# Designs tried in a protein design chat: VH-VL binders against q0atu2. Part 66

Target 1, 119 residues: q0atu2
Amino acid sequence: MLDKKARIRTSREYRNVFEKGKRLSGRFLIIYYVENALDNNRFGFITNKKIGMAVIRNRIKRQLRAIVREYQGQVKNKHDIVLVARAGIGKSSFEGMEKDYIAIMKKAGLFARNANKID

## First folded at step 21 (VH-VL)

Design mm23
Fold by ESMFold2, fold request of step 22:
Structure mm23 (fold): chain C 119 residues (1-119), chain A 122 residues (1-122), chain B 111 residues (1-111)
Amino acid sequence: as target 1 above (119 residues)
Amino acid sequence: QVQLVQSGAEVKKPGASVKVSCKASGYTFTSYDINWVRQATGQGLEWMGWMNPDSGDTGYAQKFQGRVTMTRNTSISTAYMELSSLRSEDTAVYYCARDSGYDSGTFYFDYWGQGTTVTVSS
Amino acid sequence: QSVLTQPPSVSAAPGQKVTISCSGSSSNIGADFVSWYQQLPGTAPKLLIYDNNKRPSGIPDRFSGSKSGTSATLGITGLQTGDEADYYCGTWDSSLSAGYVFGGGTKLTVL
């Protein structure tokens, strides 16, 4: 589980990322990201009803949180980052979501070191 | 069979622009990013940037920022690279290449176009 | 100069072995997987090795790769005249402007 201070919590915080941030798409994920004024990163997760039933959406959200936590130590600090699940993510494996996350985070320039695993 | 087929050779004057095409076949065009790599005569490979055909997202090498535009037309499975304000130093063979990022989380170029020679001379 | 450093040339006789080095940094080879590309004279590059040491289908096992620290090595045994080519290492670099980087290339001559 991500620490409470590493979570995007309010609608206004989410809106700031969507309105002021950059956006990159992978196969299963879209990331929105913007620099923040903190000394840490914050993460948000969005799964909409198009993804599937609530059980499926909750599973996807838990898997994405696990992926983010696994690579959190390699993410450049001072960013608010929102992961938006794309339609069809439910057909992906955990490994497929993980590789997609790694690829888009690298292309966004958000890793200080490559996200192979937590060191 | 994956294939990337590029447009023919171009001769340009300094200050002009060039647009090179790369037509993909044998795979789902929108599932893989296309990268552009150039090679001046007798020189090494120089990465220029990536383009996601699904979203149109791009990332350019700093050296080309402001001069390069990478686009696509998904209805004909074709990627494009346009380089503006051409100089003699831009004389090179330009390659498109498919990257592996979404399959593996690591980047390598598994398929390459045949190359397009662009000559910039006055 | 290239971000990844390779010797400009190497040579060996048919049937012999050769290695080609690729030296980088903690932001590239030290933190990511290395690939190798073969460019035969007058042709486009071709993927030879990916993920440090894996061969695509159709690449014979006399081509091998390894990585240690911030350096990578391409090994070629049983050299053939058809192996005469330029060889490039490549990897993702996560520093300043994240992007892909190539070595300067190594010309292999089979004598």
Scores: ipSAE 0.824, ipTM 0.918, lowest interface PAE 0.8, mean pLDDT 92
Fold by ESMFold2, fold request of step 22:
Order: sequence, then C-alpha cells, then structure tokens
Structure mm23 (fold): chain C 119 residues (1-119), chain A 122 residues (1-122), chain B 111 residues (1-111)
Amino acid sequence: as target 1 above (119 residues)
Amino acid sequence: QVQLVQSGAEVKKPGASVKVSCKASGYTFTSYDINWVRQATGQGLEWMGWMNPDSGDTGYAQKFQGRVTMTRNTSISTAYMELSSLRSEDTAVYYCARDSGYDSGTFYFDYWGQGTTVTVSS
Amino acid sequence: QSVLTQPPSVSAAPGQKVTISCSGSSSNIGADFVSWYQQLPGTAPKLLIYDNNKRPSGIPDRFSGSKSGTSATLGITGLQTGDEADYYCGTWDSSLSAGYVFGGGTKLTVL
C-alpha cells in the first residue's frame, strides 16, 4: 500500500489537481498532475461507474495502486498525480495498464529514472 | 500493412511557416502517437516531438518549443507538423514516425514516412 | 553536439563483422532501452533493433544489439554491400527536458 502521506484524500486536493494541473492521455489511463508544496508525491485514483460494476472498478483501482507503488521511487518528487481510468480499461490486462502508465509518465516528464519492467 | 505517406517538398522564405502532413493507413490511427524527426543535409536525426492523435496531447523538444505545433485530423487519419519563423538552418528533410510506447512501455519508431524536403532560402 | 556519441564512420570488408558503439549517460542509455535505426542512402530510417537486443520481423539475425551501463553496441556479421548505410542509436532521455534522443550517426562503408 501507498503510505497515508502519499494519498490525495480530500475533494479540495482533487479539485486543485484537475483545475490547476496538466493532463495527458494514454490508451487506458489519463493522468492529471501538478506540483505541490510538499517534499513528497501524492496519488489519487478515479474509476467511474461507466467502467463497469463495483467489483470490476475495485479490481482496477487495486491494480493501479499496485502499479503506482512499484514505480513510485522513479517519480519526480513534489507532485500531486491523479490517475483516471478510461472506459476501455476493463479490456486491458495488468501488463497493459502498467505499460500505459509507464508510457504516459515518461511523456509527462514525471520519471527521473528508467522505470521499465523487463518481461 | 502500415504506411505513413507525407506531403510533397516545400520551398519557403525566411520568416514564413511550413505545414507538413502525414497520412496514416493500415492501422488504427488513434492507437499510436506520431513523432516528428528532421534531418538537415549531411546531418543526423533530430527529434522534434510527439503527438497523441486520440487526445491531441503533445510534447515538444525544448529547441522547438514556441515554434512547432503538431496536430491531426482523425477523420482522414492525418498528422500535421507546422514550424514557424523559418530560418535557413531549418532546411531539412522532415519525417513522421509511429512510436511504440503504448505497446511496450519503451519508445522506438517502428514505421516512418518517406520524408518531406523543406528548403528555406533567402 | 549529440547527447549520444557514435563514431562518425566505420568500414570493413564483405563477410566481416563490424560493431558500432553508442555512448550516453545515466539519464538516457543508463535508464532506458536502446533502439537502432538503419538509413540506406536516400531513404527514410528503418527500425533495426529495439529494446536493446530485439529484432523486428524481417531483420536477419546477423544484426544484433547489446547494452552495458551507459553504452550500447550494434553488431553486424556477414557484412554485405547492401549494408552500406548510416546507423543511429536512439533512446528516451529523462533529464530536464524529457524527450527522445539520437546518436550523431555512424556511416558504414563496405569495400
């Protein structure tokens, strides 16, 4: 699990990212991101009901948290980052979500080191 | 059969702009980002930036920031690169290329257009 | 000056082996996968090697790639006159202005 300190928790925190941040889209994910005033990163996760039933949405959210935790050491500090699952994410594998995350985080300039997972 | 077919050669004066097109076929255009790469005569390859045809998102190399605009028209599967405030140093062949990022999590260019020669002369 | 350094040229006889080096840094080759591109005279570049050492379909196994630390190497065995081309390494660079970078290119001449 991500540490409590590394979680975006309040509506105000989420709103700040959506209103003041940049966004980039991949195949399965959209990231919104903005610099924060902390020494650490914070992550948020959104799956809307259009994606599927609650059990599917909860599985996707758990998978995204696992991906973020695996690569969090590669993310440039001082950012609030919200991952929004796109409607088509239910068709993706864990590996597909992971590759999508890596690609969009690199293109956003948020990785400081190579976060590649060699298969 | 993936193809990227680019527009024809252009001759421009300093200070003008140029817009190069890249028509994609043989794959789902919105599923892969298009990158632009240029090559001056007798010189190496120079990356200019990427563009996501689905979202319209872009990322530009710092050297071209403020001068380059990358766009698309998804209804005709065509990407565009516009370079403004042209100088003679911008004389080059401009290529579009498809990137692999979403398939592999690593970036490489698996298909390339044939190139568009842009000549800027005073 | 290119962030990735390649020798400007290399030459060898038909049938021989040649290697082309690509030297970078911890923010590019040291952190990400390397690809190689072949550009035959008057043509667009073509992907030759990706993910350090993988060949796309249609590329013969006499072309190989490897990476160690912040350096990568393209190997070509059984050299043919049709291999005369410019060769470029490329990779993602994660430094200040993240983006893709190419080496300066190596011109391969076959006798």
Scores: ipSAE 0.823, ipTM 0.918, lowest interface PAE 0.8, mean pLDDT 91
Fold by OpenDDE, fold request of step 22:
Structure mm23 (fold): chain C 119 residues (1-119), chain A 122 residues (1-122), chain B 111 residues (1-111)
Amino acid sequence: as target 1 above (119 residues)
Amino acid sequence: QVQLVQSGAEVKKPGASVKVSCKASGYTFTSYDINWVRQATGQGLEWMGWMNPDSGDTGYAQKFQGRVTMTRNTSISTAYMELSSLRSEDTAVYYCARDSGYDSGTFYFDYWGQGTTVTVSS
Amino acid sequence: QSVLTQPPSVSAAPGQKVTISCSGSSSNIGADFVSWYQQLPGTAPKLLIYDNNKRPSGIPDRFSGSKSGTSATLGITGLQTGDEADYYCGTWDSSLSAGYVFGGGTKLTVL
């Protein structure tokens, strides 16, 4: 579980990211990201009904949180980042999700130097 | 088999625009980014940017921002690269290339188009 | 000029071994996987090595790749006349302007 300070929790916080942030789509994920005025990053997760039934949505959310935790130390500071799961993610493996996350975060320029590599 | 087929050679005047096409086949077009790379005569490879055919999202090299536009037509699995305000220095062979980023989390170009020669001269 | 640095040229006789170096920084080679491309004269580049040391299907094991720190190396054993080409390293750069970067290229001449 992410630290409380590392979570986007309020509707207002989410709205700010959606309205002010940049949007970037991967194969299975969409990220919204914007700079914040804090010294830490905050992450939010969205899994809507198009992903599947509640059990699937909850599984996906757990997997995404695990991925974010794994790489959070490599993300450039002072960002609010919301991950939105795409419809096809339900058919993806954890590895596929992870690779998609890595790719999209790289494209967004959100990884710091000397980021750890998968594989 | 994966194949990228680009449009034919172009000859343009300085200040004009050129739009090169890249038709993809043999795979799901929307599942892989298309990158554009150019190479001036006798020079090295220069990355221009990426385009996500599914979302239309793009990322351009800073050098080309404001002059390059990468688009796609998903119905015909075709990517486009338009470069405006052409100058003689833009004379080069332009390549489209498929990106493996979403499959591996690492970026490399596993398939390339045959290249399109763009000549800019008065 | 190029973000990644390669020797302009290397040469060797058939059957010999050659190595091509690629030097970068902590924001590119030091931070991501390196790929290598072969470009035969008058042709489009071809993927030769990806993820530092992996070969795509069809690439013989005479070609090898390695990475250490902020540098990468392409190795070619049993050099053949057909290996005469330009070779480029490339990787993702995570600097302020994230994007792919290439080396300046190395011309390999088979003597």
Scores: ipSAE 0.907, ipTM 0.953, lowest interface PAE 0.5, mean pLDDT 95
Fold by OpenDDE, fold request of step 22:
Structure mm23 (fold): chain C 119 residues (1-119), chain A 122 residues (1-122), chain B 111 residues (1-111)
Amino acid sequence: as target 1 above (119 residues)
Amino acid sequence: QVQLVQSGAEVKKPGASVKVSCKASGYTFTSYDINWVRQATGQGLEWMGWMNPDSGDTGYAQKFQGRVTMTRNTSISTAYMELSSLRSEDTAVYYCARDSGYDSGTFYFDYWGQGTTVTVSS
Amino acid sequence: QSVLTQPPSVSAAPGQKVTISCSGSSSNIGADFVSWYQQLPGTAPKLLIYDNNKRPSGIPDRFSGSKSGTSATLGITGLQTGDEADYYCGTWDSSLSAGYVFGGGTKLTVL
C-alpha cells in the first residue's frame, strides 16, 4: 500500500487537483494531474457507485493502488494524480487495467524519460 | 475487418485550411485512438498527434500546436484532422491510423487509411 | 532530422539477409517498445513488427525485430523482390512533449 505521504487524503487536496489539473481519459480510467510543490508524488483514487457494489469498488481500488505502486518509481516527481475509475472498468482484467493506466500516463507525459518502463 | 477510409485529395492555397476525414469500420470506433501521420513528397513519416474518439481528448506534436485540430463524429465513426494556415511545406499525404495502445499499453499503428493527398500551392 | 536514426538505404540480392538499424535514446527506444512499418511504393504504411519482435497476422517469419538498449533492428531473411519498400521504425517518446516518433526511413532495394 502507498505510504501516507504518497496519498491524497483531504477533500481540499482532491479539489485542488480537479480544479487546477489536466484531465485525460483512457478506456477504463480518467486521470487528473497537476504539479505540486512537494518532492514526491501523491495519488488519489475515486471509485463511484456507478462502478458497482462496494465490494467491486473496493476491489477496483485495491487493483489501482497495486498498479500505481508498481510504477510509482517511474512517474515524474512533483505531481498530484487522481485516478477516477470509469464505469466499464469492472469488465476489465487486471492486465487490461494496467495497460490502460500505462497508456494514459504515457499520453500525459508523466513517466520519466529515463524510467525503466515496460520493455 | 478493420478499415479506415479517408476523404479525397485536396488542393489549397497558402493560408487556407484543410479538413481531412477518416471513416472507421470493422471495430468499436470509440475504443481506439486515431493518430494522424503525414508524409511529404519523398520524405519520411511524421507523426502529428492522437485523438481519443471516446472523450475527444487530443495530443498534438509541438510542431503542429495551434494549427491542427483533431475531432470526431462518433455517430458516423469518423475522425477529422483540420490543418490551418497552410503553407507549401504542408504539401503531403496525410494518413489516419488506428492506435492499439489501449489494448497493449504500447503505441503502434495496426491499421492505416489509404492516405489523402493535400497540395498547397499559390 | 528525425528523432530516430535509420540508414537511408540498404540493398541486397534475392534470397539474402538484410538488417535495418534504428538508433534512438533513453527517452524513446530505451524506454518503450519499438514498431516497424513497411511502405510499398505508392501505398500506405502497414504494421510489420510491434512490441520489438512480434509479428502481426499475415507477416512472414522471415521478418524479425529485436531491441537492445537504445537501438532496434529489423531483420529480413530470404529477401524477395516484393520486399522492396521503405521501412520505418517508430516508438513512443517520453521527452518533454510526449508523442510518437518515427525514424527517417530506410529504402530497401532488391538487386
Scores: ipSAE 0.907, ipTM 0.953, lowest interface PAE 0.5, mean pLDDT 95
Fold by ESMFold2, fold request of step 22:
Structure mm23 (fold): chain C 119 residues (1-119), chain A 122 residues (1-122), chain B 111 residues (1-111)
Amino acid sequence: as target 1 above (119 residues)
Amino acid sequence: QVQLVQSGAEVKKPGASVKVSCKASGYTFTSYDINWVRQATGQGLEWMGWMNPDSGDTGYAQKFQGRVTMTRNTSISTAYMELSSLRSEDTAVYYCARDSGYDSGTFYFDYWGQGTTVTVSS
Amino acid sequence: QSVLTQPPSVSAAPGQKVTISCSGSSSNIGADFVSWYQQLPGTAPKLLIYDNNKRPSGIPDRFSGSKSGTSATLGITGLQTGDEADYYCGTWDSSLSAGYVFGGGTKLTVL
């Protein structure tokens, strides 16, 4: 559902975020983020094997992509952002993941001011 | 029940440092961030920053960056706030408070410590 | 971080109603939920209202909250002498280095 332009695609791009970016942890997620040289944001999603079987990991990735899509209009531009699922995320609800994402994005200072879409 | 119990009053001279502790009980300490808020006598509340006890991540108010350090010891469920290069205007009651961010996606402080008075005088 | 503006004081007689205003900006009240804290004399603050208008368990329905645009309001009806306290609004501010902000506080006197 994210546009192709808004995806981190290569291992090199992911590594750049991990090596040069900042990191913040929530309950279910870790975000890594760094400014990029583009006119847009890019998002990446990582689940490791300890999260669960491929079916579970794919479900979590789909849920995280849906969350990112819903709030992408509030994210400050020109950032590469990787969401890493923590162990235990499989026990969270969609709403729990969403609230975690909102909290860590606010604490990272990645939501733009004047968004006005938060009720 | 959720409780935050802080260390006792401190008297310090200008230029010194102070470290205030906040012992949590009645909940999973690593599941909620601890914030620090101070209040000078007869003044309002001033937010100092947040600390994630699980990761050790912090975010400090710009006014305190370079002077404040927020840490924890998870084995004893205790958060710490250390303020260095103390000045007389740092005389205040310092509170720890648990924030709600991970439960709700909105930030409010649902439980507060009793406060620790820090007096900075010559 | 920006400071939320509250009147310094309000007063009313027992049984009356008061409101306490909290004025902010699009980067704080306009973008996020408002909470209210009660600080009784000599005590730590206590959460009174969260998410604009919700009461924690144990807070009587005489206390209410609302938000419109970049402004929030705490309402207290049926005033009692035990309501005499300082009241603070608070919210997240998304500007610059991002952080939590409080209003300057309002001293309520019940006379």
Scores: ipSAE 0.804, ipTM 0.913, lowest interface PAE 0.9, mean pLDDT 91

Design mm23
Fold by OpenDDE, fold request of step 22:
Structure mm23 (fold): chain C 119 residues (1-119), chain A 122 residues (1-122), chain B 111 residues (1-111)
Amino acid sequence: as target 1 above (119 residues)
Amino acid sequence: QVQLVQSGAEVKKPGASVKVSCKASGYTFTSYDINWVRQATGQGLEWMGWMNPDSGDTGYAQKFQGRVTMTRNTSISTAYMELSSLRSEDTAVYYCARDSGYDSGTFYFDYWGQGTTVTVSS
Amino acid sequence: QSVLTQPPSVSAAPGQKVTISCSGSSSNIGADFVSWYQQLPGTAPKLLIYDNNKRPSGIPDRFSGSKSGTSATLGITGLQTGDEADYYCGTWDSSLSAGYVFGGGTKLTVL
């Protein structure tokens, strides 16, 4: 799991991201992102019933957390980022989710300038 | 077979706008971003921006921000690029290209339109 | 003026090998995969290499790509007259304004 300080935990924190943040859609993910006043990034995850049963939603959430954790150090600092899983993600492979995450984060310009990227 | 077919040549006056179309076929239109790239005569390729046909999201090169608008009509699998406040320097061949980013996590253009010549002259 | 730097031109005789360099920075080539495009005279660009060294279907193995650090290289062996074209490198740039960037292009002449 992500460190507690790296997680969006409260409804107020989520609302702030949705109201003030930018939205960008990928194939399997939608991200909302906004600058925060902290020294670290925070991530939130949304999986709704459109994705599937609770077991599936929990699996997807675990997979997304794993992806975020893996690339966490490459994300530009001082951002709150909420990942919303789209309906089709349940049929996607882990690799597909990862690729979508990378693509959407690149388009959002959220990877650090000098960060080591997949290549 | 994937195919991108663009609209015909355009001749415009300075200050006018041009809207180029790009009709996609042979694949699911909403599953891949469309990028626009232009090339002035005898010059290199210049990336203009991307458009997500599913969401309508766009990202423009800073050089064209405020002057370019990328849209789509999903019912006819067609992408559009409109460039306003045209100047002579905008004279170029404009290409639409499919982006494989969502499939691979890397951005490259695997299919290209045939190009549309836009001439800006007084 | 282009973000990525290529030699303006290269030339060689049929059957020979040529290489085209593409120089960038830590925010582009150093941070992402490189693609190469071939543009025959009077035609639209065509994807030649993607993900540094992979060839799309239909591209012969005479074409190869490599990447090291902030530079990429396109290799063409067994040069043919039909290879005479402009070649462009490209990649995603993660600088302040994220976007795709091209090299200035290299004109390959087959002698």
Scores: ipSAE 0.907, ipTM 0.953, lowest interface PAE 0.5, mean pLDDT 95

